# VH-VL binders against q9ybr6: the designs that were tried, part 6

Target 1, 148 residues: q9ybr6
Amino acid sequence: MSGSVLDEEAEKLMDYDYLLEKLYKKVPPKSGTSEYRIPEPQIIRIGSQTVIRNFREIAQALKRDPKLVARYLQKELATAASYEEESGQLILNVKVSRKVVNQFLQLFMKTYVRCPTCGSIDTKLLRQERAYMLKCEACGAEQPVKPI

## First folded at step 17 (VH-VL)

Design y01
Fold by ESMFold2, last read:
Structure y01 (fold): chain C 148 residues (1-148), chain A 120 residues (1-120), chain B 108 residues (1-108)
Amino acid sequence: as target 1 above (148 residues)
Amino acid sequence: EVQLLEPGGGLVQPGGSLRLSCEASGFTFSRYAMSWVRQAPGKGLEWVSGITGSGGYEFYADSVKDRFTISRDSSKNTLFLQMSSLRAEDTAVYYCAKDTDIAFIYFDYWGQGTLVTVSS
Amino acid sequence: SYVLTQPPSVSVAPGQTARITCEGSNIGSKDVHWYQQKPGQAPVLVVYDNSDRPSGLPERFSGSNSGNTATLTISRVEAGDEADYYCQVWDESSDHYVFGGGTKLTVL
């Protein structure tokens, strides 16, 4: 994505951010969104690995594909991650605490789920080339987010 | 033995720029979040900025946001703080601090700090 | 935006117990960490996760955290304990580390 294509996409994203700023001034924030909670990770340590037993439920609460959330954790924890679709468990090739997992899941919520304009979690990620767009279904705002 | 070395601070004019570095050894650098903490002469500790082990998240205190940029280079085991638009109130000893994990939990090791003076 | 408040100073006689408070809204729901800083030196960790002691730190250092107050307790205070002490939390709402203002412990 070097060259003019990357420059064109960056310019579109910058213009989009400008339009979001103007829309933000017109749409008041939604109240009460602080009540949303992600299920506590159910963690088992097996040797040098960490297993999140309720990972499917966590991904469902984030309203995102478990494989996407797994790839995010693989990146942020700097380790290989394997999602077992039948069991709904995530296996991480690192010893990691519940606190660290929770911190990154909260950051995932803030980055890829919660609308920055109105605070609603009623959102969807839309794919464009090498980027994602976060679209809020409550207020209609759209914002680019960095790829996972 | 964990070591954090912050060579060279400096004297800079208001509005100037300076890049701080912190060379790490004795641990797997990319496995730990890192922070900068500053302390003005005679004052308390103020967290300035932090970066996750992966580099995926960078956070800044409100007092420095949009003027300072934290970064890390795992090939050099080095943490950086690019400071710009410096003000007299940025005068402080700047400490490099190692987190105990890849995210933000608490600091288990600190560098000895380097003095940055912003004065005309 | 989250604020931690410490008394500016605490004075105790040698051999007595020092208690340094760190006050914050609902701090009992957070993990509080404590650092000791002697003049001209970098801070060092003395308590983490509210009440845990780093390896090599004497048992005289302990901590507690409940309600709106966390407390660092130093029993049988020695002259070498004279230092500034800072409490710290990670505040998830702001994604900031926050330090208290610091408490100077003076050993009389």
Scores: ipSAE 0.858, ipTM 0.932, lowest interface PAE 0.6, mean pLDDT 89
Fold by ESMFold2, fold request of step 19:
Structure y01 (fold): chain C 148 residues (1-148), chain A 120 residues (1-120), chain B 108 residues (1-108)
Amino acid sequence: as target 1 above (148 residues)
Amino acid sequence: EVQLLEPGGGLVQPGGSLRLSCEASGFTFSRYAMSWVRQAPGKGLEWVSGITGSGGYEFYADSVKDRFTISRDSSKNTLFLQMSSLRAEDTAVYYCAKDTDIAFIYFDYWGQGTLVTVSS
Amino acid sequence: SYVLTQPPSVSVAPGQTARITCEGSNIGSKDVHWYQQKPGQAPVLVVYDNSDRPSGLPERFSGSNSGNTATLTISRVEAGDEADYYCQVWDESSDHYVFGGGTKLTVL
């Protein structure tokens, strides 16, 4: 007998997504200025909440502090977000699909990581008062970006 | 029931400006991305611009970039399109369209459209 | 600058099957959505996510997507199916929605 259908569904989804993540981690990213790939979000939807199990790994691939990426998603999804530092998981107080999360993560990469001039991800965010500057360490280009 | 109403439209000369509005009801406005789609007389659909539910991202078709500005006001449940430097090629019926999510997936509801004519 | 190409028109007799194609580079990796538009009306969603039907749409509307071609299939076509049909994707490279040029379905 089963106690909760949602718990059983969540376990099955976690197992499948976990396997996919292990496979992505064993394929080294191609070095260079293009073709860098963000890990697919491992999504569990529980009631009105969404849990991203591999959030730390996603933030590492974006080369940014997980708390910064979490704040970005909180803003763009218009919901509360809670990052659990020990587990590396992000809890979003909204029901959201993998497609939507992935779309905003790709936009994060384009906006706050990838140099628009040369395409390099070798960049830094420099916080100046309440503004951010994206500085490319590869080509030296520098541009303002909106705050997170 | 979801409803999208586009009052306005009209006749404007080339180089002129016009602001379109789309009043939304029947759903939580801030939870959904919105777009403008236009259709010139006898022609197909052309996506013009879109804005995420939070308003954090705004995107534009190349044909209107730097001339049109999309915006939203969640306190009024209203989507806007500010059009400037209008050309004859901008003559079309303009639809507002509701996305199914806070980002860009597909449209589940459309307004009835409003005609904008750019003519000397 | 992602482009979706549709035939300008398709003609079919009542009761036959209409197939409307939407061609795009590697479109099989994208989610394709289809809209029906009758004269003087706003478009209406008829297929989403390649093959899913909105509630209330008959099973004779179906879709598929693989390789470089997505297809809208309308079985047992009726006179009321006469309309323009548009395919659509969200293109992540450009951050644009893209529509095909539209296909006029004529029921003979």
Scores: ipSAE 0.855, ipTM 0.931, lowest interface PAE 0.6, mean pLDDT 89
Fold by OpenDDE, fold request of step 19:
Formats: C-alpha cells, structure tokens, sequence
Structure y01 (fold): chain C 148 residues (1-148), chain A 120 residues (1-120), chain B 108 residues (1-108)
C-alpha cells in the first residue's frame, strides 16, 4: 500500500512539472531586450524654442498620453512645454538638441514604459496619490516609479 | 569662465564616509548634467556617477552603487558625492566634470580633482 | 557592460602622425569623445562627437569613428602632445559613461 502513495505523488509531481512547463511556455520568453526603438524626434528650432514635430508619433510609440510625456520632458528639461493637439507637436521653451531629447525619451521608455522584470512594453502607468505604478500586462509585475 | 572647484578630499579609514563637493561657477548650473570621475594612482579614468541637470536621474557605476550618492544643490551651484563604506580600492583622485548639456553627452570641463585616500 | 579598448601606448617621432584607436562593439553607431591628460593635470576634451574639435584646439587633432573602431589622429605631433588619451562613450544600455583604458602617447 505504501508504493501506491509514492506513485501518486510522483504522478502529481510530473503533472506539476508539466503544468509548470506549460505555464513557462505561456510566459513569453523574455523577448530578448530587443531595444524597442522609438522614432527619433524631428526637431525644428524656432527662435528660442524647440519644436518636436513628430511628438504625437513618439508618444504613440511610447504607448503613453502625449501630455504625460510632455510633462516629463518639461521636468527633465526644466522648461515649459506645450503640446498642440491639432498638430501633434510639442513646443519646448528652450533650445535643446535632438540628442538630448532622444536621451530623455529613452529614459522615459526605460522608466515609465518598459517592464523591468520581463522587458515588455505592454505596460500601464497607474497614477497613485504620490507615485506612479508601472504595471506589466505581460508578466503582471508592478513597480513604483517616481512621479512625473 | 567655467570653474569647478573640488574641496573635501582627504584621508579616511576603510568603512568610513566622506562627502565631496564641487563648486561650479561661470555657467547656469542647473542646465548641465554633472558627473564624478575618479582615477586611481597610475590608473585610467573611471566614471563614478552622474546626475542630470534637473536632478531627475542619477546613475552610478556598479563599483560604487549603493555606497555612493550623487546630489546637487542648485542654490549653491554645488555638486556632491556622498561616499560611504569606503574601501581601499576607492582611493583615487576624484574629478567633477561638467557635461556639455542637461543630459549626458560629453564632458567639456573638468575640475582639478581632489585626492581621496582610503587607508588604515 | 560596454567595453572600450585602447592600446596601452603609442610612440611617434616629432612631426609624425599619431593614431590612437578605441575599439568597441559597434562603436561607429555611438558618439565618441576624446580627452587628453597630461601628468598631474585634469583631463581636457580634445575631440567630441567623433570628429568635432573644441575651440582652441589645434587642427592637428582630429577624430573618426566607423565600424568597431574610433580613432584619434594627431598630425605633426609635438613634444607637448605627450600625454594620456582616453576615449569615452555614453552607453545607453547601461546608462553609464564608459572610458577606454587610456593610451600613453610618447613623443620620441
């Protein structure tokens, strides 16, 4: 009678391993950090201002509200910014290079879009009272992030 | 003229703490990222830490992560490096470096450096 | 981590051309910057963004970057050019500045 219990446990363990394998197969392989590339900012300078012409497209690539991304850039660039909903452009009240803008956009991606656990860009940013929560739709991970 | 002054170096025992300062002048401090770079005696340059102009991002080399803290005070035009749990391997001349922009692009100005010696 | 490799030393006669290389994986896609450091002094920027030269630097200093190799070129080398030279990049993957190991340029 002792042999049957061990066999049942072994079968359950095999079933568990099979279930785990199935679960792991459903976990999308850590998609190699394919460096999700956002479009390069198209910048024009007008006087003391910098205009990002394709800002809407960039925000779309980031899967975030353009206004949120604009606020982020305002903060990081220490400048005023205005998003034009009609044109999809962002106007920055500072002269800034494409390289700088791009760096901050990349940082935005890393901080507010990319899941630090699985690398997925399928994430949601949830506003909490004093912080943001980055929630991954792929792996379910949640991470607090600094408020914008 | 851009000036970067680095007081605060000295001798410290292993496990000790030291705070470095870099006083900046001749430019709008908050508009530029700042970094610390160190150089051990007879060795090459090693980037230690960097902070964006706004202070929104701080980055650290793996060798100093969780031990060093970079910060800046815009009201004083001063960059800081709080060093803790110091090790002999942290012995170096520490340079503050001004970035050419608000983000990390390249260093256009360097301080003269301050020597930090970690020894028993 | 991203790594930059430089030769430890380069020797040239006065009036000749020195070439200091900086090797890195796909470094040609990055912006490379170069610093000169003389003994007992702080580093000084000599080339930025691969090939641009700061104001005040002589035209003898130039840079190039392609493939896996960036090169600092110093033409008509003078005794005063004897120094250590470091290449640098910003690595976006790690969000770190990365320096090469440095090259000692000796003027014979």
Amino acid sequence: as target 1 above (148 residues)
Amino acid sequence: EVQLLEPGGGLVQPGGSLRLSCEASGFTFSRYAMSWVRQAPGKGLEWVSGITGSGGYEFYADSVKDRFTISRDSSKNTLFLQMSSLRAEDTAVYYCAKDTDIAFIYFDYWGQGTLVTVSS
Amino acid sequence: SYVLTQPPSVSVAPGQTARITCEGSNIGSKDVHWYQQKPGQAPVLVVYDNSDRPSGLPERFSGSNSGNTATLTISRVEAGDEADYYCQVWDESSDHYVFGGGTKLTVL
Scores: ipSAE 0.920, ipTM 0.964, lowest interface PAE 0.5, mean pLDDT 93
Fold by OpenDDE, fold request of step 19:
Structure y01 (fold): chain C 148 residues (1-148), chain A 120 residues (1-120), chain B 108 residues (1-108)
Amino acid sequence: as target 1 above (148 residues)
Amino acid sequence: EVQLLEPGGGLVQPGGSLRLSCEASGFTFSRYAMSWVRQAPGKGLEWVSGITGSGGYEFYADSVKDRFTISRDSSKNTLFLQMSSLRAEDTAVYYCAKDTDIAFIYFDYWGQGTLVTVSS
Amino acid sequence: SYVLTQPPSVSVAPGQTARITCEGSNIGSKDVHWYQQKPGQAPVLVVYDNSDRPSGLPERFSGSNSGNTATLTISRVEAGDEADYYCQVWDESSDHYVFGGGTKLTVL
C-alpha cells in the first residue's frame, strides 16, 4: 500500500517542527542590520570652499530631502551651505575634511534616519508644530528629535 | 598660543556637586570640539564627555551618563562640566582637551588638569 | 564597547628602538592617535592619524596601523622618552573616544 505523497505531506504539515521550518524559510531573513553604508562624500576644495559632488546621492541614501541634509550640515559645521539642484552638489563656505563631513553624516543617520527602537532605516521624519518626529515604518515607533 | 585653563577643582563630599570650567584662548573656540578626560590617581586616561564645536552633539561615557553635563559658552570661550551625584570613583585629575576640528578627530592641546577629590 | 589593549610596560636601553602596541578589533580601519604623558604633566600628542607627527616632535617618533594592531615606534630612545603612552581612537559605533590602558616606557 504505497501511501500517497499527499499523506506524507499531510503528516509533515502536522509536524510543528516542519511548519516552523517552513515558516522560518518564508520569513525573509531578518535583513541582518546590514550596516547601512552612506556613500563616501566626494569632496573638492576650491579656495575656502568645500564642494560635495555626490551630495544628492548621499541624501538619497539617507532617504531625506537634500535641502534638509544641507541645513543640518550648515548648522553643525557653523557655515553657510548652498545646495545646487541642477548639479546635485553641496557648496560649503568652509574648508572641511572628508572625515568631519562623514562623521556628521553618520550622526545624521543615527539621529534623523535610524529607528532607535528596531534599528530600521525605513523611517519618516515628520515636522510637527514645535518638534520633529521620527516615525518608523517597520516597528511603528515614534521618537521626538531635535529640530534642524 | 593655545591656552586651556581649568579652574574649579577641589574637595567635595559623596553625593555632592561640582562645576568645572575650562577657559580657552588662542583659537576660534566655536570651531572646535571640546572634551573632558579624567585620570584617577595612578590610573590611565578615561574619556568623560565631549561636545561638538556648534554644541549640537553631546556625548558621555557610561560611567558618568545622567550625572554629568557638558556645555559650552562661546561668548566666554569657556567649556563646562557640571558634575552631580559625585562618587569616590570620580576622584581624578580632570583635563579639558581641544579637538583638532569641529568634530571628534583627535586632541591637539590639553589643559594642565584640575584635581577633583570626592571624599567623606 | 570597543576596547584597546596595550602592554602595561615596555623597557628599552638607550639608543635602542621601542615599540608600543595597541590592539583592537579591526583597528587598522580606524585612525589611531598617540599621547605621551610624563609624570605630573598633561598628555601631549605625539602621533596622529596612524603615522603623522605634530610639528616640533622628533623624527624618532613614528606610527603604523594595520590589521588588529597599531604601533608607536620610538627610535634611538633617550632618557627623556621615559613616560606613559596612550593610544586613542574615536569609536563611531558608540560615539565615544576610547583610550588604551597605557604603556609605561622605561629607559634602562
Scores: ipSAE 0.921, ipTM 0.963, lowest interface PAE 0.5, mean pLDDT 93
Fold by ESMFold2, look of step 18:
Structure y01 (fold): chain C 148 residues (1-148), chain A 120 residues (1-120), chain B 108 residues (1-108)
Amino acid sequence: as target 1 above (148 residues)
Amino acid sequence: EVQLLEPGGGLVQPGGSLRLSCEASGFTFSRYAMSWVRQAPGKGLEWVSGITGSGGYEFYADSVKDRFTISRDSSKNTLFLQMSSLRAEDTAVYYCAKDTDIAFIYFDYWGQGTLVTVSS
Amino acid sequence: SYVLTQPPSVSVAPGQTARITCEGSNIGSKDVHWYQQKPGQAPVLVVYDNSDRPSGLPERFSGSNSGNTATLTISRVEAGDEADYYCQVWDESSDHYVFGGGTKLTVL
């Protein structure tokens, strides 16, 4: 049951990724292999919180649902994270530097987006029961990846 | 006061196994990445392995990949290095090192090290 | 496979300036950190983020980084500065820390 709840939430996130991909097809994608670049995080510190002002643009560059990327950062930074859908900003309940955020975003790209076989970012992240699967649409390679 | 204590070490035969531990105090353990760094007698520093504060990522130098496993236990404030298939070239003083952040930036504190000798 | 190259040794007279280099391809795009290690002791951080000094370190320790060379500079060298010095980076492409081979500073 606990796994069923997580699977349902992951399926909703994967549905959102599909919608985002349709939006990308209306705008010519610049899909490189190993040279694709993530926008620099625009960080503001407000008290004990860190705000990433351009988080939607970052998630779009990662080709993933912002809520999925936010959940990833919540896990890796060991803090609560909330995504403001209307503003596209991410609020982290921790003081964290741009260097640290960049490091985890690069790791997200390597782990959940870039195909390890051909380097393409034309990939999908699929939830299958109790596993995540990274499927490359360019070369067809598939591999399991750790869940977020 | 930040302290890192690496008890243990010892003499091991080639092909053997050994687990190192590093007990941390004086800081919130789970907020910082940790690493193992080794130094063979008369040689320089070699980074061996690192683990993020959350434990979400573990990385290994090529020289130890698939033979060593890094782990951490937040309930014990302890960093571990499980070493297997040991070779003579693994003989070194092993230091635990505290990163300045939850990811890999630089080390602000080091333990005093423990000697591992791999010899017939 | 990122490599940092340091000279094996540097000798200076007391009161003079020591410069210890760390060579790496495009190292100027990386953050370089420096550690001092005296015999039988654990390393100690002396410079971080290319040029920043930890609290309690004398102003005579400084660093720079551009192009393919990072440099640790110790002005007005004292006998107590005799040690091995290592440069370090985090290499994003390999997800490894990398150390230079170390430089023995001798104060004659």
Scores: ipSAE 0.853, ipTM 0.930, lowest interface PAE 0.7, mean pLDDT 89

